# Ledger of designs, part 17: VH-VL binders against Imidazole glycerol phosphate synthase subunit HisH (hisH)

Target 1, 225 residues: Imidazole glycerol phosphate synthase subunit HisH (hisH), of Colwellia psychrerythraea (q47xb5)
Amino acid sequence: MTSAKNVIVDTGCANLSSVKFAVERLGFEVTITDDITIIQQAEKVIFPGVGSAKHAMKNIKAKNLEAALQGLTQPVLGFCLGMQLMTESSTEGKKSSTEGNNDDNTSHIVPCLNLIPTNVEPLKAQGNRLPHMGWNTLTQVSNHPIFKGISEGDYFYFVHSFAAPISEYTIASCEYGSTFSAAIAKDNFIGCQFHPERSSALGSKIIQNFLELDSTELNQELVNL
Below, E stands for the ipSAE of ESMFold2; O stands for the ipSAE of OpenDDE; V2 stands for 0.75 times the mean of E and O plus 0.25 times the DockQ between their complexes.

## First folded at step 6 (VH-VL; framework fv_ofatumumab)

Design o15i (from o15a with heavy chain V104T G106Y; at its last look DockQ between E and O 0.03; V2 from the best seeds 0.00; counts 0 for: pae O 7.4 > 2, placed apart)
Fold by ESMFold2, look of step 6:
Structure o15i (fold): chain C 225 residues (1-225), chain A 122 residues (1-122), chain B 107 residues (1-107)
Amino acid sequence: as target 1 above (225 residues)
Amino acid sequence: EVQLVESGGGLVQPGRSLRLSCAASGFTFDDYAMHWVRQAPGKGLEWVSTISWNSGSIGYADSVKGRFTISRDNAKKSLYLQMNSLRAEDTALYYCAKGPYDYTWYSYFDYWGQGTTVTVSS
Amino acid sequence: EIVLTQSPATLSLSPGERATLSCRASQSVYSYLAWYQQKPGQAPRLLIYDASNRATGIPARFSGSGSGTDFTLTISSLEPEDFAVYYCQQYDNWPYTFGQGTRLEIK
């Protein structure tokens, strides 16, 4: 049986090559796959994505990956959309409040993987332009193992119009008009709103910290923000 | 068979308005983001505007922001570009393009229409 | 704005020869780069996406490579129908931008 130590889940909705390159330049091997058995047997799983939750969840269901992802017990790291898909739902879609049929209001809630009990909402930018795009700082950083060598004020690359609010699952925060979760975690599931694969040396540190996780490090009680 | 058919181009004077349409067929229209790309005579390609499947995310090139409005009607499988305050620099062949995803980020253009010509001249 | 610079501006070759077209970005676009072919009087046609993946229906003689700032489109053995203008496009960030084009012409 073919196996791979580190895998990137091929959801079919994003460019996976940038993530693969980022892992490989750190000296790790990684396989992009949608094979359920290979994913389930991997030691580390990376769950990337860009774009909308609707498209990504459609592809995950079409590939029969939903239950397999929900059942993973090894460390899983999601980037950007990958983090958002770990939540219970995403509120994406058009608002039919002024000149439209109100039939579409509930159709803009996208059920996600329900791995971390929080939700994704439109980012309250408070007059700033959407999307939040570019380099920005982490305003608070917890002691979670993926943040070894990372501190408040460190820069990461963001590109998103939706975010998870601050909650008990928040392990890092960022401010762009309002404060939102730059990262969330529960048990073996870890998500970053920023793009580690595009965040230069500090982004590489996040990926390295994740790939070097010991099982005992995730079993320790974590102190949230 | 994916098909995109643009219409509404023509000759107009500077300062006037024009509305472009794009009729889509051969795919589930409301699963995809749609785009406008233009090409001035003898020149290269220029991205103009992008709209997500549900109109929740919209982008414009700086050269058209505030003057052009992209919209879509998923029931009619149609994409629109309202072009106000037209300038000579807007003279181009305007292409309707389909992206591979329902969102506006990280999008290349896998299908293109034949284009409709807009000429802005006194 | 991310500027894409294509070289050469014009490439004159004969059928059967190998063509190598370059696209350089003013900053890293990672692998978010596509290549298009455009023949006179026609719309652009997608050839390559994500730097190296052939679009459906594109012949195997077309290949893409590169990441970051330097990208290459290679046509291993030119056919008469390959003489056209080629554009690269980045989709890392808005505004999406195209290179100025490389004209591949028959010698």
Scores: ipSAE 0.103, ipTM 0.678, lowest interface PAE 6.6, mean pLDDT 88
Fold by OpenDDE, look of step 6:
Formats: sequence, structure tokens, C-alpha cells
Structure o15i (fold): chain C 225 residues (1-225), chain A 122 residues (1-122), chain B 107 residues (1-107)
Amino acid sequence: as target 1 above (225 residues)
Amino acid sequence: EVQLVESGGGLVQPGRSLRLSCAASGFTFDDYAMHWVRQAPGKGLEWVSTISWNSGSIGYADSVKGRFTISRDNAKKSLYLQMNSLRAEDTALYYCAKGPYDYTWYSYFDYWGQGTTVTVSS
Amino acid sequence: EIVLTQSPATLSLSPGERATLSCRASQSVYSYLAWYQQKPGQAPRLLIYDASNRATGIPARFSGSGSGTDFTLTISSLEPEDFAVYYCQQYDNWPYTFGQGTRLEIK
């Protein structure tokens, strides 16, 4: 099998086609695959996700992708749930959320890929409607390479009920009742809570910045939020 | 002042090749996507190709895909269009155009060159 | 591809009159629409971007409106130098496409 330059990891998520379209319309070739070898050989890896962390992790394990993903050294960009899966764990089950199992009235902790040492928690919406759905602005934006041409106050599209808190790994923030990480990064792993594929020109800019990213840039010390 | 100056046009026979150049000045060249747009004699405008600031993203019209290659040299502030396997329908004035952003998507053309004429005829 | 249809094909007006040009898209392009002016023997000039924003140096008499599939370029009071061909262009999706143009001629 010929090595693909850009890969979208097939985790069984429904947004694969939209992500593929978003990438291709930018003039990049991309392959959707759950083949470990192809993923490992890719120059860039996009890691999308929708739904619950529990379900996604189950699929990842079933496809034997867990160790492979954890061992990737090339740039990886997680979308929405994909970002969340990059963390140590995700707490699910408390509130009616499109991302959680509504059947469990009890909160449970889902172990994730543990690529970025932070945790995902229920979004503290402080009375705001959940899920956080729609356009919202980045309140702080770091100098991370994926944010080239992106500024504070720029709008992105969000759909989530859970969020990573502000940490040393936060490279962009957003406000929705509380401050949360709109994006996080550690080493070669980058995650966006928002949906770049749904965020118009700016979302496309994020994707393009990532796909055009020099891997050496990720090794540089960046000023975090 | 933004300036785009195209060159390399001429008369060629079908099947031949031609390379167009665009010299850019008056702006930071490597901060912007660049484009080729062509206009057949007495006709409208047709997008040909787009290239991002670092050449990481490239797009072609279906009519030229596989035959034309867009490239750029940021050090020389130059845009190029290698045209192979030229056809009569490729006859047009070819414009170099500047995009508003470094990325390729959602690009209009905020500045245009004067164009260089390509004529493909037996 | 997204097809842009401009109307009318030709518009004959006198200086001082109001000109209204239409551009319709075969599908929604949101606000990703630009207008260009082209005079004989000249390169196109950007007039409007993002459906309603005037480009730098464009006179206030030029205005753009619309979203989705229907767009309008308006020239409030025609000047002699405004008689030209006008093109709309969508940049919502590849391939980028242009309308066939409207010729604004002097009556």
C-alpha cells in the first residue's frame, strides 16, 4: 500500500466525510484509514471524533489503534472529541449531552489516550444552554503555528458539553459560562475543541496551517496561555 | 504599490509547452496565496490555479489538471505556470492574481497583473 | 461546480442613473462572493468582497448586497468611467467560478 501524505484516522465517527471534504477542498490529498501502517507512515494525521469518549475509545481499542496512536511522532491534530481523546481521561454521564451516555445518571471516568496530560470534564456552563453549540470567539490565542493568521476574537464553531480546563497545555481559550481550552498541545499532538471543518475560512486556515506545518516547529518552546 | 507583471506568453503549436512567470512587488509575497486566471478572447474569466504561500496547498481547474503546474519562488517573489500539452482552448490572456490571505480557501483576487497572452494554434 | 448567472447580459444607462446588477448562484455560497470591474484592454479590478465589503480605493457609489444565492451590485449614480463589464465570482468552493458578466454601456 502506497504511503499517504495526509491521513484521517477512521475511528468510526460520522464526521469523517466532512473532514475529508474540508481537507480536499484546500487542495490537499488525504486518505481515510484505520490501517495502522498507513497511519504510522503518514506525514500528517488528523484525528477527528464525535460522540462519547467511551464509545470512541471502545472503537479505537477494537481497531487496535490505541498503541499506534500513542506512538505517533508526526504531527497529529484532533478535532472536537478527537482532542478530548488525546487527554488522560474524560468524565462523562452527568448532564444531558450529545457527547455522553444519557443512560447513566452517574458520572464515570473514561480513560483516554493520555497524549496530553490534562483531563476533560463537564463544561461549567453556569446556567447556559448545553451543549455549547454554535459560533464563539477565542479569548486568548497563543503563538502556536496552527494559529497563524488567527486572532483573539475570531469565531469558531463549537459543539460540546465537555471541555478541558485551562492548563499549561492550553494554546487557545474560549468562554462559555467558564473559561475552557479551545485548543491544547503537547509535543506533536494538537487538539482543537472547535470544529475547524465547520468554521468557515478561519477553520480552513487552521487545517491548512496544520497540513503545511513543519514538524520542527512543534519542537520549539511556545508561549502557552 | 502592489505590482504583478506577467511574462512568458507567446504563440505555440498544440501539444507544445510554455512557462509563464509573474514577478510580484509592493507586498510581502510569501504572506499571500497566488493565483492564475485566464480570459479567452472576447470571453469571460476562468480560474486556472491556486497556490498557497508555502506551496503546501495547490488547486487546479479540471480543464488544466494534469497538464499545468503552478509553482512559486518566494525568494524571487515569483509565480510560475508550467503549461504542458497545450490545446487550442488554452488560448487566452493569463492573469497573475494575488489572494487576500496566505491560505488558499475562500480567496478572491484583490490585485491583478496586466496579463500575458498565450495563443495555441496550428 | 457552482454556476453563477448574471443578469442582465447588457444594461444600457446614462450617467447619473442608478445601476443594479444581479448575480445568482446555483447553490448557496454564503457571503463568499466578489465583484469585479473590467474595462476594455484592462485587467479586472476588485470592487466588492465578501458580498458587501468595498475594496480599498473603491468609491462609495459602489455597494454590494445579498447572501446565499442572490447577490446585487449597485452603483448609486453612474459616472462615465463606470461603463464596463462586471463579473461576480464565488469563492465558497473549488473550482472558483465567475459569472458570464454584465456589460454596462452608455445609453
Scores: ipSAE 0.022, ipTM 0.598, lowest interface PAE 7.4, mean pLDDT 90
ESMFold2 (binder alone), look of step 6: mean pLDDT 95; pTM 0.958

Design o15j (from o15a with heavy chain S57Y Y103R; at its last look DockQ between E and O 0.42; V2 from the best seeds 0.00; counts 0 for: pae E 8.1 > 2)
Fold by OpenDDE, look of step 6:
Structure o15j (fold): chain C 225 residues (1-225), chain A 122 residues (1-122), chain B 107 residues (1-107)
Amino acid sequence: as target 1 above (225 residues)
Amino acid sequence: EVQLVESGGGLVQPGRSLRLSCAASGFTFDDYAMHWVRQAPGKGLEWVSTISWNSGYIGYADSVKGRFTISRDNAKKSLYLQMNSLRAEDTALYYCAKGPYDRVWGSYFDYWGQGTTVTVSS
Amino acid sequence: EIVLTQSPATLSLSPGERATLSCRASQSVYSYLAWYQQKPGQAPRLLIYDASNRATGIPARFSGSGSGTDFTLTISSLEPEDFAVYYCQQYDNWPYTFGQGTRLEIK
């Protein structure tokens, strides 16, 4: 097995083709794999995801990826659910007032990878349609290296019903009924709630910034939001 | 083995109601979004409704909004479609379908039932 | 809504031949595109998801390609059991929509 410079983790819970295409169109090579050794040896790791945290975590465990992911020291970038999976937990099962007539208020707390010590909660949409789907702007953007060339007011594509609240780990924010973390970071782990692979030139810039990131830059104290 | 079995179809007059059921087996029911898709005689496929559990999301096609209600019972591993104010254009084979994800977005249909026929005619 | 247009409407081929089916979206759906096979009197069967991933149990002769607005389903060498109606479906945005279908019939 040959080492890969850039890896997309195959959790079985992501549109891998879309992510791969976004990386390759930038001129980077990337390997899709669930092989632990290849993932561990990669210089950069992209961690995409769609669907529920419950399903994704089950699949991650079934593939024996949990410990490997938790032990990664190279830069890791999570997309959407991938970001959420980096947190301590995700609370699912709560519907908003805009969602159907199912009165079952049963909620589930799904333990996640616990890489970034925050939690994911149902998005407080305040009457707005769920999921939050489409283009929206970043309201605050930190000086994190992945946001080089990115500014407040720039549009990115969101698809989610859950969100991480504002915390010390927030490196960008967004408004949708309430303020939530558009991106979070701790150590070598970075997550974007939006989909860079669907966010046109600016999304591509995020991906490029990440793939060109010097790992030493992640060790710097950054100005938080 | 994943199995989906629809029931409840029949012949009804316009304005009447009908309730469809889908019995699921072979997978963890509450982990996945469930869907109804219909096919009019000799026609193509049309998405009707989706229900998630973990997100609580419920969605409907515009053609059935306000008339149809999707629900699920995870304990019984069952999906339902309450159809009110039925119209002739609702005549179709109704499929219960399983999605690969519990959330609304990103769902294709990896497993289908055999369908149950609904005929609305005066 | 996103409109999917499949072409051709009907494709007549013989066993052993290569089949190429097209699906065009009215706007980009990225790679959120699935292909289904439906035989008479049967429910649809998933063939391809995420534009190019073959579903479990699907023969290697089936392949999907494309991104954005233009997608292709290819059957490298037709088997007798492959003659059916094929649908594409996008799940990039609500409402989910299907193409009108391509009938693959025996010549």
Scores: ipSAE 0.634, ipTM 0.868, lowest interface PAE 1.3, mean pLDDT 92
Fold by ESMFold2, look of step 6:
Structure o15j (fold): chain C 225 residues (1-225), chain A 122 residues (1-122), chain B 107 residues (1-107)
Amino acid sequence: as target 1 above (225 residues)
Amino acid sequence: EVQLVESGGGLVQPGRSLRLSCAASGFTFDDYAMHWVRQAPGKGLEWVSTISWNSGYIGYADSVKGRFTISRDNAKKSLYLQMNSLRAEDTALYYCAKGPYDRVWGSYFDYWGQGTTVTVSS
Amino acid sequence: EIVLTQSPATLSLSPGERATLSCRASQSVYSYLAWYQQKPGQAPRLLIYDASNRATGIPARFSGSGSGTDFTLTISSLEPEDFAVYYCQQYDNWPYTFGQGTRLEIK
């Protein structure tokens, strides 16, 4: 039997190795696993992902991970798609009109893990090219513990066409045509729209801050923008 | 079993057009981005184009922008490449390819068809 | 555009020997690198994705390593069926690019 302190959830996504290397470069051990018991017993859980919410939720359900992830009480950090899966739903599941379906708003919504009460919708780029791809700055940064040593104007790497809107759960913001949540959090669940594993020294700082979290730090009131 | 079957290649003169098709089976087609990759005779591989599951995002190699159009029909589980204003350097074996999920950027290609040959010669 | 440089261009070895193929990127691609095998008249076959993960059905003698700019494909003990052309591919950014290939030939 293995007991792992830090865990990366094996969602079958392409960036697992990059996240693992980023954690290991900081001097932490980490285990990639889809074993529910090992995930539940870990002290820190990293929930990565790239691609579509539709595909990712199918994989999570096929691996019987949905209830286990929803029941986690330790700190959980999601990146990009991992953040989006923490929300209630995503509209990225819209089907092609060539499939002949009459489309109402509920028929193209992808239910997600429902951990943070907000939604994911197409990024309102206001004529800018999608996806939002490349380095961009955080326009507002809260006092959330993962942002120790991080300031407004710091650069992080983004690649996404969907985003969570600004809400009471927003802990950092970014602008690309319009303002969106660069990060969200509620209780033990923390999500970043950017890719810390690709964001150089500042991205490493985010990962380090997360791995060094004391769970009592997440109970601070008014941790939002 | 995942299958990708290309068709529509042939011998054409420069300036003419061809339309390639790729019939997909063995997976949920509308969960995946689809790609075209080509290989000129005796040469290496070149990415040509990518289309997202809902056609909402499309990318092209610089060498084909403005001349080639990628499209898909999810009801027919089919991918297409309309190739206009063909040039000699478009001569290649054209592969239909699937990535591991709907990922229009950062994709590798886990399943490939056998390809359809396009020859552009006067 | 990210340029991938493969070396050597041709590698001549005998069955049972260890093969080491290199791929160097013009800028960091992190771990977003795949390796493919291609035999004459066949489509490319995915061997390795994410720098080090074996694709479904790929024998354990194939392994990948590296990150950033320098990547290696290793075949621990060559079988006769392994003599082919090998390509690396980066998927960090558009355009996706491939190396020019390494031809692994029987000596």
Scores: ipSAE 0.025, ipTM 0.612, lowest interface PAE 8.1, mean pLDDT 86
ESMFold2 (binder alone), look of step 6: mean pLDDT 94; pTM 0.948

Design o15k (from o15a with light chain S28D N93D; at its last look DockQ between E and O 0.04; V2 from the best seeds 0.00; counts 0 for: pae E 10.7 > 2, placed apart)
Fold by ESMFold2, look of step 6:
Structure o15k (fold): chain C 225 residues (1-225), chain A 122 residues (1-122), chain B 107 residues (1-107)
Amino acid sequence: as target 1 above (225 residues)
Amino acid sequence: EVQLVESGGGLVQPGRSLRLSCAASGFTFDDYAMHWVRQAPGKGLEWVSTISWNSGSIGYADSVKGRFTISRDNAKKSLYLQMNSLRAEDTALYYCAKGPYDYVWGSYFDYWGQGTTVTVSS
Amino acid sequence: EIVLTQSPATLSLSPGERATLSCRASQDVYSYLAWYQQKPGQAPRLLIYDASNRATGIPARFSGSGSGTDFTLTISSLEPEDFAVYYCQQYDDWPYTFGQGTRLEIK
């Protein structure tokens, strides 16, 4: 049976190889797999995702990964869509209330993994272009261990049209027309809205901080901004 | 200003090959998936192919699979379409298009070139 | 493959009138629908993405609505430059597909 310390969950998304290369450039070995046993036995699990929550959840269910991911107790880090899939639901395709659409069949709720009790809503860009794309700063950063060496004002790469609102699970924030969660965490599940694998030295530091976590470090309450 | 400039079109006989190029400027090419879309004379639009920012994921329309190859050179900010075994139904204006994301899923096309014409006839 | 059916095929109106263009999908595409305008001899131009979001630089007279299988593009008061062909496009699943177009022509 193959054993792997670090695992990237194979969701069939386009950014798996870029995440693998980012981990390997730091000097860590990592295995891309959808084998439930290998995922469950790993010390660290990276959960990437790009595209829509609908497509990603369809793939997760087809690979019979939903229950396995929900049962993980080791540190798990989600990137971009991977973070969004950790929430309770995504409202992708939902019409804005500013159009006056009151048809309840217009609200398209995608149930996600329900690992962190928050939701994903359309980003309120307040006249800014969607998607939010490019380098932007973290406006608040908690003392969560993945942010070792990371400060307010540091730049990370974003590409998204949906976001989690600020909540008790927020461990970093960003502003793009409105304030949203740049990162969220609950227990062993950690998610970043930005792309660490595309965020140069500071993105590499996030990945390194995650891979160097001692699982006991997540016992402390570190999530307040 | 985002600009996409296609080249390499022409008149070719069935069974022959052409290579289309698209030169990109005015944006960070490496941050985006790129696409080819075509339009036959007097007809609507047909998606042809897509490639992710790092070429890690590629998609093709069924009508071109096995005959067309999309590629990109991020150092040269260029997108390519190698078209082999051309058929009369490949006759179209071929557009280079930029997607809003670095990946290939869930993509609309926010910027288009003016296209390059491919005519396949004997 | 997801089929998009646009109606009407041709819409004849005068400047200042309200245009309503329909796009129907053969299956649920949620809000993953875009609208494009194409004038003769020009490339398509993105008008609306995610069913209702206006693209950068698109005049406020253009609006999109709908979700699921039924979508509408509305031009609230036609300008002379709005007479063109309009396409819808879904991006819920591969292959990405376009409607056959609605030609909006001057009456």
Scores: ipSAE 0.007, ipTM 0.528, lowest interface PAE 10.7, mean pLDDT 86
Fold by OpenDDE, look of step 6:
Structure o15k (fold): chain C 225 residues (1-225), chain A 122 residues (1-122), chain B 107 residues (1-107)
Amino acid sequence: as target 1 above (225 residues)
Amino acid sequence: EVQLVESGGGLVQPGRSLRLSCAASGFTFDDYAMHWVRQAPGKGLEWVSTISWNSGSIGYADSVKGRFTISRDNAKKSLYLQMNSLRAEDTALYYCAKGPYDYVWGSYFDYWGQGTTVTVSS
Amino acid sequence: EIVLTQSPATLSLSPGERATLSCRASQDVYSYLAWYQQKPGQAPRLLIYDASNRATGIPARFSGSGSGTDFTLTISSLEPEDFAVYYCQQYDDWPYTFGQGTRLEIK
């Protein structure tokens, strides 16, 4: 296969059609692949995901993508689970408000790609419905280049029961019972907890900003939340 | 080969309880979310409940919320549905179904059991 | 909840003909749509997921297309075993919902 400018990583744990469609409707070309060489040679890498870290990491390892992803130097944008996988680990425990049997109180810690030194934890929803599903607003938005044209109070689509806490790597925040990172970034790695491909015009703007991103902009010190 | 085998169905009176079971084989059970879907006689399909691989996330249809409880035993590769306060409208063939991921969201149903029949009648 | 409306309710065709089934969502579900086949006395079988991906073991004559609110299942050339009821299902949001089904019968 020939080199692709934009790549969507196929981990086997994502609705790739939705992501591809979101990119193409903006007028960009994109290739879906699990080919390490193609991924490494891409100018931009989109790293989407659905589900939880356990299944995704298993697939990533099975596809021998772990080291390749960790070694990428071009801009990478994670969607939802993709963002979570960029962290050190994800603790997948039981939700606080469950209608099911609570027979197993064991927390499961899943090691992730360790690209951004933070951790994913169960979302403290404070009695709100889990998973956090639907439209919600960004409460804080940094000056990160992917947020060009994005403002506090803008709506994005979320689907998750786990979240990264507020840290030095947070570049946007959201409220759902508690404050969590709507987006995180370190070096060439960027993650959004929300689904840009499901977030209408503003989500498309995020994708566009990323695909048009100058890599030199990522080397600048950004003002964090 | 993926196999899902439901059991526990039967005839019960309104207000009574019933517990359904699903025995899974042919795949790593704790890698996937599991689901119950039902079909009333001569009718379409209705989602009932979903449980994540570790039982950390659970969802119910509004029609069964507060009455039904989904659970799983990963060691036994089994899925359960405790049905309380049964109503006539709960009469259906109940299918156990496998999801494509370990988490509850984004789930279609890639494998189905043959179902177990629940009849609620006075 | 998201309502899925399938059309037509019944489709009568002959073997060898092309079948086109429609599923319309009450709101945008992007590509979070699946198609199932159910034969009499059998459990549903997954045909298509993510709007356009064929499930494992599904013949090439089955194809899915569409995004947003309008989806189509196409059977390019009907085989005798294809006459059944077909359901679409969205998994964009809870509750998961199904269409009411299209019955594909032999003419």
Scores: ipSAE 0.392, ipTM 0.797, lowest interface PAE 2.2, mean pLDDT 91
ESMFold2 (binder alone), look of step 6: mean pLDDT 94; pTM 0.956

